# Designs tried in a protein design chat: VHH binders against Type II restriction enzyme MthTI (mthTIR). Part 2

Target 1, 281 residues: Type II restriction enzyme MthTI (mthTIR), of Methanothermobacter thermautotrophicus (Methanobacterium thermoformicicum) (p29565)
Amino acid sequence: MSNLLQAIMNIKSIQERNLGSYKGVQDSKNRMNQMGVTLEVFLKDAFCNTFDIENKDLVYSEYFSYLGNQNNPPDMILKGGDAVEVKKITGIKTSIQLNSSYPKSKLFVSDSRITEACKNCEDWEVKDIIYAIGTIPNRVLKLMFFVYGDCYAASPSIYQRIVEEVKGGLHSTGLEFSETNELGRINRVDPLGITDLRVRGMWIIKHPIKVFKNIIPPESIKNNNFNLIALMKAEKYKQFPKKDRKRIEAEDNIEVTDVKIKDPDNPAKLLDSVLVRYDEI

## First folded at step 1 (VHH)

Design A10 (framework vhh_h_nbbcii10_fgla)
Fold by ESMFold2-Fast, scan of step 1:
Formats: C-alpha cells, structure tokens, sequence
Structure A10 (fold): chain B 281 residues (1-281), chain A 124 residues (1-124)
C-alpha cells in the first residue's frame, strides 16, 4: 500500500542521492532529468519506490488499481487510496489547462469521463484526488506540487451551474440545438443548412503557487534548486498511517506546517490544512 | 495607491440593523479588476473572523455560519463601494469590522488591501 507521504519520502531520497552522485558536476541533479523519463513515470516510481527497479510493471500492478492517461483519466489510482492527475507545465505564470473537464474536488465513480475499466478497478464510490503538478522549465523539474482537489477546486455543483447557465444562454437564442455533452451543438446555422457549430469549453485553473502565495511566498522557491510542496486538509493528513506521519515529521529538511486556506466553496470559511515542504537549496 | 475606508459603525440595540460601507480609492470595483471583496471582524479578545465575501462579478456571495441569514453583502461598482447590511444584531456581533480586497483567491492572511476598521457595538 502506498500514499502521498511515502511518495514524498521516496522523492526526497532519490533527490538527495542524485545530489551526492553529481557532487562537483554542473548538470541536472534530478533523477527524472537524468533518465529522460516522463513526469508520469517519475511519479509512478515515487509511489512504488521503483526508481532503480528492472521489472517496474510488476511492481506498478501491486500499488495501482488503475493506470490511465490524458484521454482516460485519471492518470493513476492507488490501491485502496487516492486518485492522481498529473499536469506538466513549463512555468508558474501559466494557468493549467483542464480541457473539457471542469476542476474536480473529488473523483466519483459516476463520473462520465472515466472508463468502465476505471470504474471497476476496485470496489469504490468516491476517491480523493491529487493534482500532481510538475513545473519543468527548460526540461528541468524545479517544482513538484501535490494539491488535493478539495483544497483547490470547488464542489461539482459550482461548475455544473456554470455549464447549465451557458447552455441556457445558447438555447435562448432560438437556434436549432442537438443534445451534447459539450457546451453546445448548433445545427444548420447557414441558409443552405450545411454548417453545424460545436461549442467546446476549456477549463483553466490558476497554478497553485498563485492560489496559495500567502502561504507559499514566490521568493521562497526562486532560490532553490528543487522544491516539493504538498497541500492537504488536516483531516486528510490525520487519515495517513501514524507511521508515515511520524516518519515525515521526524525527517530532516522536511517542514510539516499547520496552515489555514480558504474553503473553495466559501471563501468566508477557513479550512485547517497541512503544508509539507521539501526544498533543495 | 489603494485605500479602503469603512463607515457606518456605531452603537445599536440588540435586534437592530446597521449598514456598513467601504469606499475604495486608487482602483475600481469593475468586472475586469478581478478583486474579491469581503468583510472581516475582530471581537474583543478574539481573533480575526471572516464574515462575508462577494465575487468580482457580484453574482456569488458567501457567509460565515455565525451570520448566515442575518447579514447581506453587496457591491456597487459605479460607486466603488462595498456594503454589509446587518440585521437582527446580537451582542456577540460586537466587533471592529474590516473591509478587505484581495486577488481572485484569498489565502488565510494577509489580504492585499485592508481598511482601518469601524467599531460596531451591540448593547442596550
């Protein structure tokens, strides 16, 4: 069984070993950069502790109940645990594109975007979702940000209301519509009736460094060779095994801090949360 | 330079009503500014508490459980003014009330801009 706290410890271990291996060398010290692996592979290895393992696929099957991709989300589901959605971005100034899928605070088994393989990978109704956002300027991983969806995205009803308002606005024009899972399909818009229009939305969410800047000042990451940040509700942190919490709290160079964040559904309410940081100077 | 100035505080009896105003200068409360606006309060001997917030579009309003159903937040972008209508006031509403403006998402503290506060005392 694996979880985010174990993945953080594994990333720290490989990062520190990589630093030692590159002592006196002016090169990338990050294992992902060294091996030319994708961010997705790096994160699978982090959860499984398989950075140096020959038969990774066998170990992956022990730790993950589902492995997906951009078209078959989520990217990963830990056995008996969290869903993980991986986002690769080149800088903190750019927002994250979520394409046709609105931001998810939780992953529900009823979600229309997930496959039958995902729905049936284990017996589940709802899973916490981690957005694993790798910021990789010039192909070098500088920031690994793990944020739980319920710290970052509003409840589905917020986004669903926006979808319904947009659809209602389109229908109020009196044009011919067909049912669609997109924002709209408008048929026969030209006099000859030969042109149809599809209206597709693209959801965009601000980088979590921009969202949580008063908890994580931008200057705190600029001078570091590598930053790892994880944000979760205090209640979620307490659900991790005691041994994993004890291990991470005792670890040198890892800060575990109680913080308060705004409730994504109600900014007048504050949520007790835990911020975990590992920085390589 | 951004400045927020609260007004409308004072002494009011329990069950009474009061409307607070927050006038902004140095920027405009328009749809393009993307500022979230809100009210916070600090009761004697207590910490700072969020009371209400309103989105940049004015379409979404949020309230702390302690004031839900009694207080109403609103904004007038043409006057660059934020309001808090306080009804059914109770002794426990006694506090210094602060107007605050923040970027799209307010973190715990600090907010980008704060007023100096206005005292509301609810007593007979």
Amino acid sequence: as target 1 above (281 residues)
Amino acid sequence: QVQLVESGGGLVQPGGSLRLSCAASGFTFDYESSYALGWFRQAPGQGLEAVAAISWSGGSTYYADSVKGRFTISRDNSKNTLYLQMNSLRAEDTAVYYCAAGEDYWSDTPYDYWGQGTLVTVSS
Scores: ipSAE 0.000, ipTM 0.425, lowest interface PAE 12.1, mean pLDDT 81

Design A11 (framework vhh_h_nbbcii10_fgla)
Fold by ESMFold2-Fast, scan of step 1:
Structure A11 (fold): chain B 281 residues (1-281), chain A 126 residues (1-126)
Amino acid sequence: as target 1 above (281 residues)
Amino acid sequence: QVQLVESGGGLVQPGGSLRLSCAASGFTFSDEYSYALGWFRQAPGQGLEAVAAISGSGDSTYYADSVKGRFTISRDNSKNTLYLQMNSLRAEDTAVYYCAAETYYDKSGYDEYDYWGQGTLVTVSS
């Protein structure tokens, strides 16, 4: 089985593997681009430790119960483990567009946006979800941020209430309403009945660097560097295998720090969490 | 010493049911002490196959396609026991079944290596 701590160690290893020269230090910041792979492939390789392997699909099938894409979320589900949603952004602090999907604290099998293949990939009801946010200014991967949904997104009831209130407001107009998976479609709004209105929702969530600025100072994120940050609840960190936690805690140039974050459902409450950092100059 | 001991195997006819148990000693099956618990099997002349797994939190389960809908994995942390309920058994389910635990660090400092039981034989035959 694979997990986030193993993926972090594998990313560190690939970043450092050719640092035997002074010139290698500058080049390491561009390793994803140097290897000519997409962010999704880079992350699959990180979980499987397959960066240098041909015929990766066979190995992927051993580690993932589901592999999806933007139209068939999530991007991946680890066998017996977490779901992973990949987001690519070009600005270091750019807000993240989630399309028509509200932010997920957990992935539920009842989610209307996931396919039957995803619902049936394992016998499951709920999975922890990791947002894997790659910040790629000028086509260079500068920041890889892994944040568990329950550190970042509010409970589903918060977002679902907004969706239902918007839909209810549209229905309350007394106009002809078409069934849709979007916020609304109102038909025949003009006297001749020739104009339809489509209301598309796009959820936007602040970049984790802005959300967690009190525990991740912005000045610690340097230009022309690769930075890896992972954030999870303390209880989640304890669930990782002892060998993986010992390995990452002992690793040079990886910091594992106990931190407190605001509860996404109640900003007056603090949650015990663990922050993992790997920075490359 | 850390041990996993399987029980509940035996001879059963096709279409029958068996419940396997895996009793752990020397560590606990709580969120604090277990990452994943699972069942593996090895049929005669075949390689080892993962059958079912359950996370430490209990929030995630895995089932091999060959057993999905027929087998159910569960845990009882108060009894420190993992179960596999096997229904609608088929001849191809004949195998030695192994219990395995992937542990994580706690204040007690459990052993770093994965733990495996000795296996229990399940034979599905008339």
Scores: ipSAE 0.000, ipTM 0.098, lowest interface PAE 21.6, mean pLDDT 79

Design A12 (framework vhh_brivekimig_d4)
Fold by ESMFold2-Fast, scan of step 1:
Structure A12 (fold): chain B 281 residues (1-281), chain A 119 residues (1-119)
Amino acid sequence: as target 1 above (281 residues)
Amino acid sequence: EVQLVESGGGVVQPGGSLRLSCAASGFTFSDYYMSWVRQAPGKGPEWVSSISGSGSDTLYADSVKGRFTISRDNSKNTLYLQMNSLRPEDTALYYCAKDYDEWGSYDYSSQGTLVTVSS
């Protein structure tokens, strides 16, 4: 079994941050990437401790119950453990595009956006989800932010209400409306009746650095060679194996601190949380 | 074909209680998230509560949290909403919905059950 604390330790042990300098892997077309790895491969290696192994797929199958992609989310599910969504951003403060899927505080097996292969990868109902957000200018990883969905996204009910209000608003326009797998379709909007409008939802969430600026001052990551930040609820941290918690707490240059964050469902309420930081200055 | 039939609505005084039921057919009930959605007179639909297929996870709108309880009986293909401490603002048509938490997949009944809270 692997988990986020083990992945953090493995990332720290590896000194190379230029993803272009890593050994290549076979891609989906059985072609070798001779000049480096993607963030997705880097993170799979972090969970599996496989940075130096050439045939990684054999080891990946021992640690992951599911491996997906942009069209088949999530990017990975650890056996008996967390789901992981990988986001690559162009800049440290760039908002994250979530496309047609609203922000997930947790991953539910009933989610229509996941495949039958994902639903059946193991016997599960709900999984904690980690957003693994990497800032990679010129293939060099400068910031790796791991944030659990329940620290960052509101409960599904919040986003579901918005979906239903928007659908209700479309019906209220008095235009010729048809329901679809998206928000809807408005037919024949022009005088010649030759134009239809399809309405699709595209969700955007602020970067965690902007969200958690009160516990992670922006100045603390300015001009560092590499920053790793992980944020989780205190109850989640306590669920990690005691051995992994003791190991990370004893590790040089890793800070584990108790912090309070605003509840995503009620910003007047504070949630006990744990912040893990590793910085290379 | 998916069929959802709500019942249990009625007229009740503020502070009263009602239990709504939704009889589901035409799909494997235990495989789906189920939700309650309400529509007050002259307003758009508002999501109220959701429950996972197994019943292990429940979610509530802030306006009803602590007062309403969602539950299900998969052996009877029935969804329930226990409503306590009812308020005038809870007055609405209540609908049972399938796949409410799934983008692009939304289906709720056409009939609903009317809940009126008045003194």
Scores: ipSAE 0.000, ipTM 0.091, lowest interface PAE 21.6, mean pLDDT 81

Design A13 (framework vhh_brivekimig_d4)
Fold by ESMFold2-Fast, scan of step 1:
Structure A13 (fold): chain B 281 residues (1-281), chain A 120 residues (1-120)
Amino acid sequence: as target 1 above (281 residues)
Amino acid sequence: EVQLVESGGGVVQPGGSLRLSCAASGFTFDDYAMSWVRQAPGKGPEWVSSISWNSGSILYADSVKGRFTISRDNSKNTLYLQMNSLRPEDTALYYCAKEGYDDSRYFDYSSQGTLVTVSS
């Protein structure tokens, strides 16, 4: 079984090997940049430790119970483990577009937006979800931020209530509706009856660097060649295998620190959390 | 210096109403989102409601939605909380809070709070 701590160790290992191989070339410090692979492939390789393996699909099937895409979320589910949603952005100044999917604190099997293939990929009810946010200015991965949904998104009831209120408002207009997983679908709105309107929600969320400024000062990432940051609740960290926690805590150039973050459901309350950092200066 | 002065608390019977006020000074009031936070005896702080700088976005905790109304008057630098259909579980110290980037807790910007007691 794989987990986020193992993926972090594998990313560190491949980044350090790239530096050794390209002595005298200052810009060849990132495996993704060197190989021209997509962020999704880079992350699959990180979880599977398959950066140098030719028959990747066989190994992927051993580690993942589900592999999805933007239209069939999430991007991946680790066997017996976490769900992962991948986001690619160019910079940290703009919010992240989540399209029709509201922010997820957890992934529930009852979610109407996931496919039957995802629901049946293993026997499960709920999974922790990791937002894996890659910041890739000028096609170079500069920041890899892993944040667990329950550190970042509010409980589903908050977003679902907003969706339900909007849908209820649309129904109260007396317009003709069809059943939909979107906010609304109104048929035949023009006099010829040839135009339908689909009302979709487009969710946006602030970049985690902007959200967690208190524990990650912006100047600590500005001039580095590569930054890796992972944020999770202290309770989640303690659930990782003891051997993986011991390994990452003993690793050179990786910092594991206790931090406090605001509770997404109650910003007056602080949550005990763990911050993992690996930086190439 | 940021100053927030809460008022309007008191003792009411279940089903009663109260209106809380928060007078703000020491910052440009209409540049910031504002919130109400409460703390019941023996419990930790609980976020109640937030309002954006222009009142375009308003959020409520599930426990108060439909009963409480947050509002602001930018010309008077004042934040309000209209509390209707009060319940014994609404008994708490109520704090006015300014949006902050470095604050770990919203009520760090309030001085004393205002006590609301719902009893009969």
Scores: ipSAE 0.000, ipTM 0.378, lowest interface PAE 13.6, mean pLDDT 82

Design A14 (framework vhh_brivekimig_d4)
Fold by ESMFold2-Fast, scan of step 1:
Structure A14 (fold): chain B 281 residues (1-281), chain A 119 residues (1-119)
Amino acid sequence: as target 1 above (281 residues)
Amino acid sequence: EVQLVESGGGVVQPGGSLRLSCAASGFTFSSYEMSWVRQAPGKGPEWVSSISSSGSTILYADSVKGRFTISRDNSKNTLYLQMNSLRPEDTALYYCARDFYEDYGMDVSSQGTLVTVSS
């Protein structure tokens, strides 16, 4: 069984080994750049500790109950553990595009957007979800941000209300409406009945580095060769195996700090949280 | 109020050189990290290079390292990009940007300057 703390340790190990292997380099050489792998493969390797293994699919099947993609979310589910959604950005984005799916604080098995294969991969009702956001200019990983959905996204009722308002507005036009996997389609809008309008939603969420600027000062990120940041509720951190918590707390160059964040459902309330950082200066 | 105006683009043959300039106004230039970003036709934006407020820390994308040189003149509020050994794949609109990783976001010029490398 794997978890986020183990993945962080594995990322640190491979990053430090790469630095030690290439004396006299003038730029940061991270594992992704050197191996030519995708962010998705890099993260699978981080959870499985398979960076140097050729036959990875066998090991992946031992650690993941589900492997998806953009059209079949989430990107991965750890056996007995968290769901992971991977977002790749190329350096200048201040916001993350979430496709047609609104931001998820948790992944529920009742979600109509996930496949039957995902629903049946384990006996489950709800899973914590990690947004794994990599900033990769020219295939060089500069920032790896892991944020749990319940620190970042509001409860589903907030977003569902907006969806219902938009659908209600479409229905109120009195035009021919049909259901779709999007917000809807309005059929035959012109007098000849030859034009349909498809309404698709594209949700955008501010990058967590901008959301959590009060606990992650900009000067702590600027000029570093690599930043790894992970944010979770204190209760989530306590749920990790004691051995993994002890290991990461004892690790040189990893900072584990108690922080407070605003509740995504109520900004007047502060939530006890844990921030994990690993930085290469 | 914040203004970033790029210049120096043009058409050049492979192996040629161009020097881009970005004139900044409406803010304290010497207090901000500055970056160059490019966007090739039909592609998303790609970070090229960054320089710290003092000029002491400089970073390059792997694709341009050894060929491009970023610099700044804080007394003139100007950012530069010296581009040598240009390749067809360097063809793009080039933008200068303020506050690439700052709290208050990243301000990218809306105009850009076009660099075309063709033969």
Scores: ipSAE 0.000, ipTM 0.110, lowest interface PAE 18.6, mean pLDDT 81

Design A15 (framework vhh_8pnl_2)
Fold by ESMFold2-Fast, scan of step 1:
Structure A15 (fold): chain B 281 residues (1-281), chain A 118 residues (1-118)
Amino acid sequence: as target 1 above (281 residues)
Amino acid sequence: QGQLVESGGGLVQPGGSLRLSCADAGFTFSDYAMAWYRQAPGKERELVARITSGGDTNYADFVKGRFTISRDNAKSTLYLQMNSLKPEDTAMYYCAADWYEDSGYEYWGQGTRVTVSA
């Protein structure tokens, strides 16, 4: 059984941060590997402690109930645990593209965009989701940010309201409307009836460094060789096994700090949270 | 270490000019603040010039009015135009990328040598 605290400890144990030379990904003559794929493999290895193992797939199957990809989200689900969505960026100020899916505070089994394989990977109704955002300029991992969705994204009703308002606006035009998994579609908009309009949602969310600048001052990370930051609600932190919490709290050069963040559903309300930091100077 | 590659260094006489280039193959170039540093023999590295992602420039006093930093985001290339060169400008010149918007960690190229002598 693995969890985020174990992954953080395993990442700390790795000396080299150059993902361009990462052993976990083997190129073939007929395959192009992108840094996003390399980061995903690195994070699988972090959860499984498989950085130095040649046959990784067998160990992966012991720790993950589901392994997905960009077209079949989420990227991974830990057995009895969290869902993980991996995002690779090259610059700190780059906003995170969430593609056609609005930001998720939680992953629900009722989500129409996940596959039957994902829905049936274990007996579940809802899972916490971690956004694992790696900043990898020039193939070197400089910032690894883990943020739980419920610290970062608003509840589904906030985003769904926008979807429904757009669909309602399209329907109110009096033009031919069709059902779609996209934001909306109007058929036959021209006099000859040969043009359809497809409205696709491409959701973008600010980088968590921009969101949480009051608890993570910019000067605290700019001059470091590598920064690892994890942000979660206090109640989530308490749910981790006691041995994992004790281990990370005792670890040299890892700080575990109580912080308060604004509630994504109500910025007038503060949420008790835990910030975990590991920095390499 | 990285995919930053400097070029354009060489030997010039006092009063001469050189243009240094730094090619960036691995970054979202337009998102980064870029800088030129130099290291003279027997001295520590020092900042020469910096340009933000928005194009704002800052220069060390010892090059102000003589050097011009510029960037071409379409070509992912940083430039340093060096005019009125002095023997004191003799150094290895390094390109650096600031991956965080202010005074962040510096990615270094391998450097290009500039020698100013008669």
Scores: ipSAE 0.000, ipTM 0.212, lowest interface PAE 11.9, mean pLDDT 82

Design A16 (framework vhh_8pnl_2)
Fold by ESMFold2-Fast, scan of step 1:
Structure A16 (fold): chain B 281 residues (1-281), chain A 118 residues (1-118)
Amino acid sequence: as target 1 above (281 residues)
Amino acid sequence: QGQLVESGGGLVQPGGSLRLSCADAGFTFDDYAMAWYRQAPGKERELVARIYSGGSTNYADFVKGRFTISRDNAKSTLYLQMNSLKPEDTAMYYCAVDYEGYRDYDYWGQGTRVTVSA
């Protein structure tokens, strides 16, 4: 079984060997493509400690109960553990697009966006979700930010209310609607009745470096060769195996700091949290 | 730190030229797209030119053929060469970190004023 603390230790080890550089892959069968390690593969290797191993798929099946993609979220689920969504961006402090799916504080088995394969990958009701956000200017991984959804996204009821209000607003216009999995589809909007409009949500969330700038000063990341940052609630940190917490707390060049963050459901409340940093300057 | 400092503005007659500079005191300059914006009196701030970390450039239609954006990564300096200036180019000019299409206003400079006399 693996977890985020083990992945952080494995990333530190590979970075110190100067082997863990992100390599982009251009997937084109009609043109010359450059093959290398993708961010998704890099992260699977981090959780499995498989950076130097042939036949990775066998080891992946030992550690992951589910492996998905953008159309079949989440990107991965650790056996008996967390779900992971991978986000790639080319610039620091960029907003992150979440497609038609609102931000998830937790992954629930009842989620309409996940497949039956994901729902049945193990016996579960709810999983903590990690957003693994890699910043890769010029194909070089400069920032790896792991943030738990419950530190970052509001509860589902917040976003679901907005969805229902938007749908209600569309219906209140008196326009002709058809059933859809999107926010709305409005039929025959022009005088000839030949134009339909699909209304699709594109949720955008601020990059966690912008959200948590009071905890992570911008100047602390600008000139570093590599930054790894992980943010979790103190209660989540305590749930990691004691051996993994001891190991990371004793590790040279890793800082484990108690911090306070605003509650995503109520900014007047502060949540006890843990910030883990590994920086290569 | 990470403060952007613009210079090179001034008063110029129509048809004249100016070269603006933007010095970056704290960024890893090579990793970012950089941009020039302007704000004329009574108007919204607008993008003038952008240069990506790889060197490709993008220009607003109203300056194409007249302005040239460039960067010197060794000096951590962004430039805007402005030729054939028009009264309509009169504005406060700002440099900013622009993450390849994302405007990050947190890293705006103080601006440098360009006045093109009628």
Scores: ipSAE 0.000, ipTM 0.100, lowest interface PAE 20.2, mean pLDDT 79

Design A17 (framework vhh_8pnl_2)
Fold by ESMFold2-Fast, scan of step 1:
Structure A17 (fold): chain B 281 residues (1-281), chain A 119 residues (1-119)
Amino acid sequence: as target 1 above (281 residues)
Amino acid sequence: QGQLVESGGGLVQPGGSLRLSCADAGSIFSEYAMAWYRQAPGKERELVARITSGGSTNYADFVKGRFTISRDNAKSTLYLQMNSLKPEDTAMYYCAAEYDSWDEYFDYWGQGTRVTVSA
């Protein structure tokens, strides 16, 4: 029963509430660091509003149909709602390293990399996926960027075409070759036949702040104590409960702005989108 | 945000030379990697040359041997010495400052200076 708009409101509330508890502004205002939690726990607490609760697992089970990890993606699935993939990075100039799986615009139940437990956590075929990207220089959370996969990643056919072309190129070399779930493996490449070459796909995607710099001015996020940005298609925003949309639009210090972004499948086409910002100076 | 101002552009004949300058009026110049980009009409901006805070340089293949990037940290100024200019070098030239820390991690761009190489 939770969603991204509720999580944003909960992050703002905990951030502002604790500010008055610290006698000096020179002390860290990062609520995640002050609570001694990981980014993953901070985000679970944001969706569940459990920042002040001990023994959170019971409440988590009310809000999440699935909780995973790096080896068992995604990191979480909201009950009746979105999938969430969490990424921790130290700076925005560093490319975001993805697994051997290409970037996902949506999470499909047919995805070979998710477990049976994930496929069966509820009755579903496809879920919207949120990339929750925490930028944590010097162990301080400075930027929390929530971007829906369909604003950021191209459709599966784009990436699958690249995989097929690379595999085809490898097969055309005439070298001794074995098929794998990776891009390829070429056996016995040296005269002694003792060296194999494994061609691994490691997908890299630009930080969303670099992708969306035309709608998020660079000067607007420097020197702030904390920045929260969420980006979604206008169609997705309208699907959130009216109560949640009304609440966030009325909230002081939260900006909800209509923007246009390039379509990941066709950069000549613009998509109507909504940008949500909360900044703590 | 850095305050970068380019100068030195103009009209020159093929085979001629120009020296571009970029002055940083607002920020910590010596901490930044600095670069020159160019954009010809109808094309995307492309990297011409880059110099790190430590002085290491990198050049695009189309300018190697003809252009030299340098910096003067005491004057907070970046230079591009352009020799043996060709008509295809005609473009708007932009100065960029790049910094990978939290406070200054975005690229800062100048307004650009126009270079025209024609007979």
Scores: ipSAE 0.000, ipTM 0.116, lowest interface PAE 16.7, mean pLDDT 81

Design A18 (framework vhh_7b18_3)
Fold by ESMFold2-Fast, scan of step 1:
Structure A18 (fold): chain B 281 residues (1-281), chain A 120 residues (1-120)
Amino acid sequence: as target 1 above (281 residues)
Amino acid sequence: QVQLVETGGGLVQPGGSLRLSCAASGFTFSDYAMGWARQVPGKGLEWVSYIYSGGSTEYQDSVKGRFTISRDNAKSTVYLQMNSLKPEDTAVYYCARDSYEWDRGEFDYWGQGTQVTVSS
């Protein structure tokens, strides 16, 4: 029953940007890990409108079919709706580290990296995925960027081809090769046979603010107290309930604009898209 | 192009002190949290200390009260003051820039490392 447009409205309404004082799940011994957890709780509260509620878990279970973590992706799945992956960064334009998982334009139930609990959380085959990227210098949320994966990541076949070409290159060495859930392992590379080489794919994707600088000029962000940006295909925007679209289009200080972005699979093709902006000066 | 260059390592007797410096370039230093990690001979890499862009600090339990991390944003430099050094502090010390996109305390850019040896 929730969606991104409702979450945006809820974020605007609360106006709390200092996440250092925000109530969240704690790791009491290491505050550097706490901010990632705090952002995730803030975003759960945004989807559920639970910022002011003491016992949130019951309400979360009404809005989410799945709640995961970095080892059990995605971070969230809305009931009957989108998957959400949360990324927290400290620098304004820091590139996004995706670890061993290549960028996802969509989340497929056939994905080998998701758990059985995730696959069975509801009856689904494919979900739109939102990358929710928060920039939190000095524990203050300065930029909240929501970008749908299909605006940002190429189709799986692009990344899978790279994986297969790298694996083929490793096999072509004629060295002893072992299959792994990563790119591979080359065993016994030294004359004594005591050294193995583990090849891990560690994917990095540019921050969407750098990717979409032609429709989001950097100067429009620099001096604001807070920026919220959401980017989606026009077709996705039309799928939101008419009431939610009307509400956000009528809201003071929220801009909803038609834009064109390059197709991640073909930069010569432009895709009709919708940009939602809310800024606090 | 991000670069981190460590200096200040060396040989010191138990109970002695060293000050490590890390000169950063290629990014807006004041926007990033910075940290120090060390690789002890025969063991894996372990984090030592962390300083947020706002100046708040965190320390591994084994170095609390002995090590102090600080930064000078005007000089784009992070420091690690190491006091009351023990033989078990012998390690290669790395300066690192924090992307802050993890739950496990990984960094996105590392310096080349500087050797600290605590021995009589």
Scores: ipSAE 0.000, ipTM 0.120, lowest interface PAE 18.3, mean pLDDT 82

